VHH binders against Phototropic-responsive NPH3 family protein NPY3 (NPY3). Designs and how they scored, part 14

Target 1, 272 residues: Phototropic-responsive NPH3 family protein NPY3 (NPY3), of Arabidopsis thaliana (Mouse-ear cress) (q9fn09r205to476)
Amino acid sequence: DWWVEDLAELSIDLFKRVVSTIRRKGGVLPEVIGEALEVYAAKRIPGFMIQNDDNDDEEDVMEQRSLLETLVSMLPSEKQSVSCGFLIKLLKSSVSFECGEEERKELSRRIGEKLEEANVGDLLIRAPEGGETVYDIDIVETLIDEFVTQTEKRDELDCSDDINDSSKANVAKLIDGYLAEISRIETNLSTTKFITIAEKVSTFPRQSHDGVYRAIDMFLKQHPGITKSEKKSSSKLMDCRKLSPEACAHAVQNERLPLRVVVQILFFEQVR
Key: E = the ipSAE of ESMFold2; O = the ipSAE of OpenDDE; V2 = 0.75 times the mean of E and O plus 0.25 times the DockQ between their complexes.

## First folded at step 4 (VHH)

Design s6 (framework vhh_8emy_2; at its last look DockQ between E and O 0.81; V2 from the best seeds 0.00; counts 0 for: pae E 3.8 > 2)
Fold by ESMFold2, look of step 5:
Structure s6 (fold): chain B 272 residues (1-272), chain A 120 residues (1-120)
Amino acid sequence: as target 1 above (272 residues)
Amino acid sequence: QVQLQESGGGLVQPGSSLRLSCAASGFTFSNYDMSWVRQAPGKGPEWVSSISGSGYSTYYATSVKGRFSISRDNPSKTLYLQMNSLRPEDSAVYYCAAQWGYEPSEYDYRGQGTQVTVSS
């Protein structure tokens, strides 16, 4: 039984005062502070674990926004203090409760530090009302941009390449899966948006390009009127030499692919 | 070597619940959409439910919607079907199937099936 559960019963004002006092005295790991924040959020923010429609909820949006902004302000700076999943839930709530831009930008920065820990479902964030899509794709672009920017900064600071390469590989797999899923869901996803997102991770290391192929195929299925030039641009996202035999077998029967690409796949599979 | 192995079938009374499992190996599980297909004796195969590679998108035949729930666990390479409020017409051999992409003309892989029998 850890004292964190007891703190979650407090009003936000009392919670903030107690946690601030604990931090001033020292001797408590940042991870423990992060746990306290997560438990508090899960208990006190309605629908925190699952983003919900607010029409069943009579909560004062202004009150919940203030509570959320207070929690974000209390996040310890240490990377390990909070999980990526928790940060993404905070981001989802910040969209729902219309938090200010500075809070969302800080959350995006923190998520970018740990993006390789996310799963596809985490990235399916409901768009603001009145948007063209059900899910907010622009916010995912921002998260990827933060990851890329921070990876480039780590390269400048001569951080370990093993960590950076592993993180890039995990993010590439994540984004390939995200693109496949969002292509299935969003019938209005533009070719420009799909390619822009895919290109951000197109040079990242991958064990195979099967995931890239699957994402491209799903997108082509949802956009059958795409020009030959657009199909060529999309197909450049994958390296045919890195397709597994399974993916090659599927691709050569795939009427959505340009003939030129199918011929290249057959050629490389023969010499592999 | 591709393997799809179903389990969890059995004989139950109407109104009961069963949970089917399908263990997968020999392919990259998360790159495939997965489906449950059932076949009663003397009848053709009937699609029951499908789930996307990520697990986020799920689809159900109208005859089972609201009663059955499909899920997958990609780290353990396992597909599940939770079947509630079972009826005698649900009796069939249930097959696990894998397909590349959303709209299959045919499944790439299919298991041997597990028998579900609902009777008094």
Scores: ipSAE 0.323, ipTM 0.705, lowest interface PAE 3.8, mean pLDDT 85
Fold by OpenDDE, look of step 5:
Structure s6 (fold): chain B 272 residues (1-272), chain A 120 residues (1-120)
Amino acid sequence: as target 1 above (272 residues)
Amino acid sequence: QVQLQESGGGLVQPGSSLRLSCAASGFTFSNYDMSWVRQAPGKGPEWVSSISGSGYSTYYATSVKGRFSISRDNPSKTLYLQMNSLRPEDSAVYYCAAQWGYEPSEYDYRGQGTQVTVSS
């Protein structure tokens, strides 16, 4: 809608007033409001569409923080009013601009409701400078927690078990992929954090544990100095019986895996 | 049967662009990191680019960095290499390769290759 673009030219205060008036009058779908917010964010928030680290002006950061917080407060309550991608962008920006905890929590909650729609890149959220890790891994944990919370709520409302299982399966796949990727790129990923995140989805339905295996392998590759106990604990995340033949073939040759795990894989292959 | 089929090669002028494709079948595409490797006449194989299973992490040889872009579509099981600003030294047979995890020297599967010739 042409008016959405026009609204993006307004100051945040005027934009808020106009949108509020529109909402009050009624007749505009929540999705359209969401679109207006997204267009506004894309235009007014530096690096919103493309992450740019060049915002060095503290005053600008405060202004952007305020703008972002305002936009978050304007989000329609309807779940389908905004896309998961938009929410993720907001969250990334919220972390970058050090927005309030409430805003980040709200965004995390909303993303949690749609977590199955996210991709691995979406979950790679940069941490503020000065942290132990380049990426904010804790926020991913939060997103998973929110997803679980929302799933439990749906279950209480007698939603079809099938939908929830599908959603869980998708999220499991997502997190497996995330863990594989973050293990590769984040050198400071702790064993405890890896296992903690993996355990959050370990009970989710999966067709295959290939994704988990890849994550484990990547993690072990980047952590050659971990203890035998840690290696064992990490490897326990994988059910050897749920590996594809391809994964099995790889795993039996993988010197990073505990010997016990390799033997288990060999054993299960023989009984298949 | 595992198959990697490269396409999109050809004869092009310096400065032009070319997009290579690799169609994969017979294995779980998303479980593998994918790579492009090229071999020019009289030279050994040269690693060009790699992409992680998720498609997020990409790697490039110094010689092609800023000019080439690797991408993948897991649903269609296709690997791509966008080659911009082509140079005569880019002339080679380009191979698509699959590996379980990123191991620059070890490929589980490799295609037959597609010829790229850059000449005025």
Scores: ipSAE 0.648, ipTM 0.847, lowest interface PAE 0.9, mean pLDDT 92
Fold by ESMFold2-Fast, scan of step 4:
Structure s6 (fold): chain B 272 residues (1-272), chain A 120 residues (1-120)
Amino acid sequence: as target 1 above (272 residues)
Amino acid sequence: QVQLQESGGGLVQPGSSLRLSCAASGFTFSNYDMSWVRQAPGKGPEWVSSISGSGYSTYYATSVKGRFSISRDNPSKTLYLQMNSLRPEDSAVYYCAAQWGYEPSEYDYRGQGTQVTVSS
């Protein structure tokens, strides 16, 4: 809508009042309200479209925190009103501005409603400075937990198994990709954290375990100092019977894999 | 069955831009890291750029960094190379290549190539 860009010029207080009035009067789709919020955020929050280094200006941080908290409070309750990508950008900003627990919980809940819409890049959220990791892996674990909790509630309400299975399959693929990517770029990713995240989606439907294999292989490549026990534990995440012929051909040449795993793959490949 | 088909090459003047595309079929595109490799007349193959299966991690040869951008669209199974500020030295046949494994740059599949010529 043409007026959406004009609203982005308003102070946050005026913006809130105008949007609230429009919502009360009705006649405007929740998606249009969502668009207005996204345009406002993109214009008014520095680095919103691209996650930047922490702002070192305390006054700017306080103003941005207040602005973000107000925008979160204005999110329409309708699931389709905003994209998962927009919610994740708000979550990234909430981490950067050190917003309160309440806003972060609400954003995590909403993201959990539609986690299957996210891409791997969406989940690569930078941690606050001073920690041992560059990326905030715990926040991703929280998003997965929200998805799991909500899908369990849908299962209890006898919602379509096919729809739930499709969402679970898409999230499993997303998390397999996330684990491969975070293993590539986060040198301080522990074996325990890698396994914990992978196990949360291990029961989800998958057509193959090629994605799991690729995640394990990247983890092993970028963490050459891990113990034999850690390599064994990580390798147990994949079912060798569910690997494609292409994955099997790669795995039998892969010096990073434990010998036992290579032998198991050779055995299953020969039998089929 | 496996096919990589490049397009978008042509003859352009120095300083111009071109966008190369590579359409992939016959394999699970998102499970492969993708690269652009070029070969100029009388020279061996030169790696230009790579992108991870998810699309998040990108890598560039020093000669093209800041001028070229690699990207991919997994739903459409297409790899792209946006080439800006083209120089005569960029003239080459550009190949897209697919790799299941990680490092070094040994490729499982490679396309037929598309010719890029930068001359006045």
Scores: ipSAE 0.657, ipTM 0.854, lowest interface PAE 1.5, mean pLDDT 87
ESMFold2 (binder alone), look of step 5: mean pLDDT 85; pTM 0.851

## First folded at step 5 (VHH)

Design w1 (from q2 with W100F; framework vhh_8k46_1; at its last look DockQ between E and O 0.01; V2 from the best seeds 0.00; counts 0 for: pae O 7.9 > 2, placed apart)
Fold by ESMFold2, look of step 5:
Structure w1 (fold): chain B 272 residues (1-272), chain A 120 residues (1-120)
Amino acid sequence: as target 1 above (272 residues)
Amino acid sequence: AVQLQASGGGFVQPGGSLRLSCAASGFTFSNYDMGWFRQAPGKEREFVSAISGSGYSTYYADSVKGRFTISRDNSKNTVYLQMNSLRAEDTATYYCAAQFGYEPSEYDYWGQGTQVTVSS
């Protein structure tokens, strides 16, 4: 792997030539090519490890945009050649450097293939300066849509349903956690946006709806000015029958919930 | 059964470092916010640090900001507290705790604690 680090010292033009030659000769696994790209990106793209705006020189932005677009073009097509985390960092950089839509679409497609491997923190992508929200929620919506589209195609090919259910369960867990976290930190998160994202994964299998409940509760806690109608709409996202006993115990004392929801929880606890 | 097992305490000179770990079992770890608390002999238990279920949001008592770092690994069901630049007043039993809800005073499960002693 040390030759990979040596390649990161090269200009982008020479790096591209060397990597292209290595790929033509064969004998190097796609995962090694992916590692070379990741090491190069980490060294040469300012702020690659975290999204920030330290670099505001317009000419430097254009240079970094070109560099990033070149790296995206060199990504091996093999699914396992690059990690989901690396792809998301590339996507974060593509937003910061205003890369073209084709590069963003390709990154979103590849992330959708591996979305169950992401962490909540990966999805907390800063919006462009001047927007109404600090975090870009629409880009996360796009990633979920890519996952749903690709999973539906796998279902049509009659792939193993257990594998698809496991992936859907992991994505549901991821998105429930994302909604809880974005509710905590994004003051301008609308009820419509919260519900829209939650509904995309609402039918996915879950062992319980405790994660959905926690996302709803955080949203209600951090947005006390929303209307009673909005509280009702948000609370409908969870199935009270699927709450654990501990979640039920918490929920029945939760003054943020609509009374009807508390009554439903009490009713289902008696019937269990 | 629910278990929170804190470890990593010990005897350290002022200015030294320790890393505490708290291994969790018996509940869905990612659905719980985690916290560290401490209690010195003869004093009340006090808040040290907390971390959201996802690990993204972190909170610190003013007395430890810049010196302590909380983290979690949800794949290992473990929360950590990296303690740097330790002082004599950091001497205490450190407890990890877990909460399902979000109220800072309402933790559901508590570990047995691990002793940290800072003395020359």
Scores: ipSAE 0.764, ipTM 0.900, lowest interface PAE 0.8, mean pLDDT 88
Fold by OpenDDE, look of step 5:
Structure w1 (fold): chain B 272 residues (1-272), chain A 120 residues (1-120)
Amino acid sequence: as target 1 above (272 residues)
Amino acid sequence: AVQLQASGGGFVQPGGSLRLSCAASGFTFSNYDMGWFRQAPGKEREFVSAISGSGYSTYYADSVKGRFTISRDNSKNTVYLQMNSLRAEDTATYYCAAQFGYEPSEYDYWGQGTQVTVSS
């Protein structure tokens, strides 16, 4: 709608007033409101569409923080009103601009409601400068927690188990992929954090544990100095019985895996 | 023979600090995760903290997070538990344990307990 673009030309205060008036009068779908917010964000938030690290002006950061917090407060309550991608962009910006905890929690909650719509790249959220890691891994943990919480709530409302299982399966796949990627690119990823995140989805339905294996392998590859006990602990995340023949073939030749795990894989292959 | 000898327990006032030590022998220390457990009178033994063989990973019970710090010196075959901001509810016999695994219930070796008493 042409008027959405026009609204993006307004100051944040006037924008808020206009949108509030529109919402009060009714007749506009929540999705349209969401679109207006997204267009406004894209135009008014530096680096919103493309992550730019160059915001060095503290005053500018404060202004952007305030703007972002205002936009978050304007989000319609309906789940379908905004896309997961838009929410993730808001979250990334919220971290960058050091927005309030409440706003970040709200965004995390909303993303958690539709986490299955996210891709691995979406979960690579840069941490503030000066941290131990380049990427904010804790926020991903929070998103998973929110997903679990929302899933449990749906179960209490007698929603179809099938939908939840499908969603869980998708999220499991997502997190497996994320773990593989973050293991590759984040050198400071601890075994504790890796296992903690993996365990959050370990009970989720999976057709195969190939994704988990890939994550484990990448983690071990990037952490050659971990002890045998740590290798064993990380490898326990994988059910050897649920590996594809291809993954099994790779695993039995994998010198990074504990010997016990390799033996287990060989044993199960013989029983198949 | 495998031995785990814990020390450092004692009496302390609320808000005080203690440092527990556990000296290990009889096994390849760096290959084992080390853990601290505690048992209060009339209560079950509970997990307190653990540290991986390399010290790369640490674990804490929620009740002690931010107050306790686990560390290890593999050159000395010793694991430590720094306990700060102690509370009355921290009163217990503390045990050191070793495991070659991740499962909290699968500790291979257990040491003798050291008593920690937090009281005014």
Scores: ipSAE 0.014, ipTM 0.302, lowest interface PAE 7.9, mean pLDDT 89
ESMFold2 (binder alone), look of step 5: mean pLDDT 81; pTM 0.802

Design w2 (from s6 with W100F; framework vhh_8emy_2; at its last look DockQ between E and O 0.66; V2 from the best seeds 0.00; counts 0 for: pae O 3.0 > 2)
Fold by OpenDDE, look of step 6:
Structure w2 (fold): chain B 272 residues (1-272), chain A 120 residues (1-120)
Amino acid sequence: as target 1 above (272 residues)
Amino acid sequence: QVQLQESGGGLVQPGSSLRLSCAASGFTFSNYDMSWVRQAPGKGPEWVSSISGSGYSTYYATSVKGRFSISRDNPSKTLYLQMNSLRPEDSAVYYCAAQFGYEPSEYDYRGQGTQVTVSS
């Protein structure tokens, strides 16, 4: 709508008042409100669309924090009112500007409701400066937890099992991809954290475990000093029976894998 | 049957742009890291660029960094190479290649290549 752009020119206080008035009068779809919020954020929040490392002055950060918190408070309650991408941008900014825990929780909850719509890049969220990792892996864990919680709630309401399984499968694929990428780019990723994240989706339905295998392989490649026990634990994340022929062919030649796993793969190939 | 089919090559002037495409079939495209490799007459194969299975991680040879951009569309199983500011030394046959996993090894699959010629 043409008026959405005009609203983006307003101060945050006036913007909030106008949007509140519009919502009270009714007749405007929640999706339009969501769009207005997204346009406003894109215009008023520096680096919102493209994360830049240029941290402005402390005073500017406080102002941006306040602005973000206000926008989060204005989010419509309807699940389809805002895109997953917009929510993720808000979450990334909220971490960057050190917004309150409640706002981050709310955003995580909302993202969890539609986690299957996210891509791997979406989950690469930069951690605050001074941390052990460049990327915030814990927040991804939180997102998965929220997804699981929401899925369980839907099951209790007798929603279609098929929809939930599809959603779980998509999220599993997403997380497999994420684990592969984070293993590649995050040198300080611990074995414990890797396994913890992977285990959260290990029971999810999958067409294949190729994605998990790739993640494991990348992790092992980046962790040559890993203990035998840790290697074994990591490898247990995949079901060798659910590997594609391509993955099997690769895995049997993979010197990073435990011998037991290789033997298992060979065994299953012979039985097929 | 596995197929990688490159297209988009041609004769262009220095400073011009060209976009290569690689259509993949016969394998699970998203499971593979994809790469562009080029070979000029009388020279060995040269790695140009790679992109991870998810499409997030991209890598470039120093010789093409800042000028070339690799991308992929997993739903359509297509790999792309946007080549800007082309130079005569970029002239080569460009191959699309696929590799499963992340171990440095030979490519699992490779196309027939497309000729790129940069000349005034």
Scores: ipSAE 0.028, ipTM 0.529, lowest interface PAE 3.0, mean pLDDT 90
Fold by ESMFold2, look of step 5:
Structure w2 (fold): chain B 272 residues (1-272), chain A 120 residues (1-120)
Amino acid sequence: as target 1 above (272 residues)
Amino acid sequence: QVQLQESGGGLVQPGSSLRLSCAASGFTFSNYDMSWVRQAPGKGPEWVSSISGSGYSTYYATSVKGRFSISRDNPSKTLYLQMNSLRPEDSAVYYCAAQFGYEPSEYDYRGQGTQVTVSS
């Protein structure tokens, strides 16, 4: 709506008062409130839409932290009110501006509800300063856990439907792609972290295990110093029977794979 | 079955821009790293740019870095190359290529190419 752009000109205190009044009076869909928040964030949070040099003064960081925490507190509870992309941008900003754990936890819960809508780049969130890795892998684990918890709740209520199975398939594809990408770019990714994440979605439906194979292959390529035991554990993540003919052809020539795995692939190709 | 169809080439003046597209079908697009490779008459193929299956990681030859931008749209199974500040030495047939694995220049599929000509 046109008034959404006008509200973004207000100070955060005035913005909050106006939005609160609009919500109290009713007659405005939660999606419009979500749009107003997104437009405000894009205009007022430096680097929200693009990652430029941020003002790094201690006072400016505290001001942006307070602004961000206020915006998170204003999010409508309705699932459809905000996009997954917007929530992830808020989460990225919350890490950069060192927002409180309550705000991060709520954002993680909301993102988990909509995780199938994310792309791999959304999950590449910078770790806080002083961490062991450049990218925050633990936060991605949290997002997956939120998704799994919510889908397990729906399964237990016997409300499983085509939407829930489609959602799991999309998340499996997303996480396979994430593992391939994080393996490529994060030099300090441990075998334990790689396996832990992969196992959270291991039972989800997939057309094939080609994505899992590509994630394992990238991990092995970029981490040549891992132990024989770690290579064995990583390779167990894929079901060789579920590889496409194209993936099998690649894998049997792949010197990074344990010999046992190559032999299994050759065996299953013979019986197909 | 597998198809890679490039488009967007043409004849332009130095300093112009072009955007190449490559429409893909017959394979799971997101499971492949994609590349642009060019070949000028009488020369061997030259790697231009690559992009990871997710689209996050991009790589450029030093001769085009800062002028060209690679991207992909996985839902539409389309690869792009935005070429800015074109020079006569950029004249070539531009091919898109797909690879399942991660070894350099081990392309599984390659298109027929689109001609880019930069001249006065």
Scores: ipSAE 0.787, ipTM 0.913, lowest interface PAE 0.8, mean pLDDT 88
ESMFold2 (binder alone), look of step 5: mean pLDDT 85; pTM 0.859
OpenDDE, look of step 5: ipSAE 0.010; ipTM 0.274
ESMFold2, look of step 6: ipSAE 0.755; ipTM 0.899
ESMFold2 (binder alone), look of step 6: mean pLDDT 85; pTM 0.857

Design w3 (from w1 with S30D; framework vhh_8k46_1; at its last look DockQ between E and O 0.79; V2 from the best seeds 0.63)
Fold by ESMFold2, look of step 5:
Structure w3 (fold): chain B 272 residues (1-272), chain A 120 residues (1-120)
Amino acid sequence: as target 1 above (272 residues)
Amino acid sequence: AVQLQASGGGFVQPGGSLRLSCAASGFTFDNYDMGWFRQAPGKEREFVSAISGSGYSTYYADSVKGRFTISRDNSKNTVYLQMNSLRAEDTATYYCAAQFGYEPSEYDYWGQGTQVTVSS
């Protein structure tokens, strides 16, 4: 611990040599190596913990790119060695410093393995300059796809299904929250993109669909000009039978919902 | 049963700080936006701050911007209000509130409040 702070004062070349030596000798947990990488990144990458976008020196960008690529190459393979939050910060920095596609793909794969550990704020990643959206939604779609791919491989190999269901439930909650938040803050979020992301986790277990409802409601609130067809498509993402009594009470008074949906909720409420 | 229990109020000198807490129970905390409101004697209840269910989006009344910070810890079902650079005008009963929907003036649940008194 004291020693990881001292290592962060080294040049990247010396840091890499010291860490490689420590790993070769053994006797140090991968989690400690991961900690050393995180401390190093926090001290040496501008804006790693706090975003700073005043870099107009292309030589600095290239040096930071090289630094990031080196750190990614040094990540221990053990899943528990690094946190999801750290991996996402590396991904955010890799976009800012234009790291190679291979490094970003590896980060995305690693994040997908432990996506259930992420917070909604972690997924709110700035898009490249000049894009149509402020936030990069495609990168989040990639992370979900990586998660789905990894869980399908575990299911195919008859691995612990209960662990996968718990992980899927946590990711569903995360993505429902993400959709609500991105709908709130991203003016250019299309109905197609909203639905595409929601559908990737639509079959995942949930205690209720209240989170899905809140994401739909925020989307409708922030996009009042969408067509009736789009409203119907978005509203089909939730199963009205899985809404809590509190959500049903809110929904039946919600003028943003299609009338057909409100009638369905009233019908199920009276039968239930 | 739904409960919102606010605490952390007290007496403080101008320029001082207080941290309010509001512990929630009886509902799925993550699915609610949380807010802080205040009411001084003889005045109407007024908005102070709000925070989205995820904790990412925060909102502040103009009178408190830069001095107050709202936060939440969804693992503890608790919302906080860090109040710095307190002024006599901040003296009020502070209420936490929870809303399932997104209408700014329509909160579903209210706490009983905690008193903040700023005096010399």
Scores: ipSAE 0.780, ipTM 0.906, lowest interface PAE 0.8, mean pLDDT 88
Fold by OpenDDE, look of step 5:
Structure w3 (fold): chain B 272 residues (1-272), chain A 120 residues (1-120)
Amino acid sequence: as target 1 above (272 residues)
Amino acid sequence: AVQLQASGGGFVQPGGSLRLSCAASGFTFDNYDMGWFRQAPGKEREFVSAISGSGYSTYYADSVKGRFTISRDNSKNTVYLQMNSLRAEDTATYYCAAQFGYEPSEYDYWGQGTQVTVSS
């Protein structure tokens, strides 16, 4: 809509007033409001669409923070009013600009409602400078927790078990992929954190545990100095019986895996 | 059966562009890193580019950095190589490969080559 673009030219205060008025009058779909917010964010928030390493001065950061918080407060309540991608971008920016906890929680909640729509890149959220990790891994944990919470709520409302299982399966796949990727790129990922995140989705339905295996393998590869105990604990995240033949073939040759796990895989292959 | 079918090769003038595609089947595509390799006549096969299963991490040989872009569409089980600013030295048979593991030297599946010829 042409007017959406025009609104993006307004100051945040005026934008808020106009949108509020529009909403009050009614007749505009929540999705259109969401679109307006997205367009505004894209135009007004530096690095919103493309992550830029531009260091803004403190004053600019405060302004951006305020702007972002305002936008978050303007989000329509309807689940379908905004895309998961937009929410993720907001969350990333919220972390970058050090927005308030309430805004981050709200965004996390909303993302949790549709976490299955996210991709691995979406979950790679940069942490503020000075942290132990380049990426905010805790926030991913939060997103998973929110997903679980929302899923439980849906179950209470007698939603189809099938839908929830599908959603869980998708999220499991997502998190498996995330764990593999974050293991690759985050050198300071602790074994405890890896396992903690993996365990959150360990009970989710999966067609196979190949994704988990890949995550484990990548983690082990990038952490050659971990203890035998940690290696064992990490390997327990996968069910050897649920590996594809391809994964099994790879795993039996994998020197990074505990010998016991390799033996188990061989055993199960023989029984197939 | 695992299949990797590369396409998009051809003749192009220096400075031109090509886009290679590799369609994969027979395995869980998302669980595999995908790579492009090339082999020129009389030369050894060399790494060109790779992309992680998620598509987030990408890798390039120094010789193609800034000119080539690897991407993938997991919904289509396809990996792409956008080749811009092609040079004569880019002339080679290009191969698509899939890797379950993360050892750079060990790709599990290889496709048939597609010829790229850069010549005036």
Scores: ipSAE 0.406, ipTM 0.758, lowest interface PAE 1.7, mean pLDDT 91
ESMFold2 (binder alone), look of step 5: mean pLDDT 80; pTM 0.794
ESMFold2, look of step 6: ipSAE 0.767; ipTM 0.901
ESMFold2 (binder alone), look of step 6: mean pLDDT 80; pTM 0.791
OpenDDE, look of step 6: ipSAE 0.389; ipTM 0.748

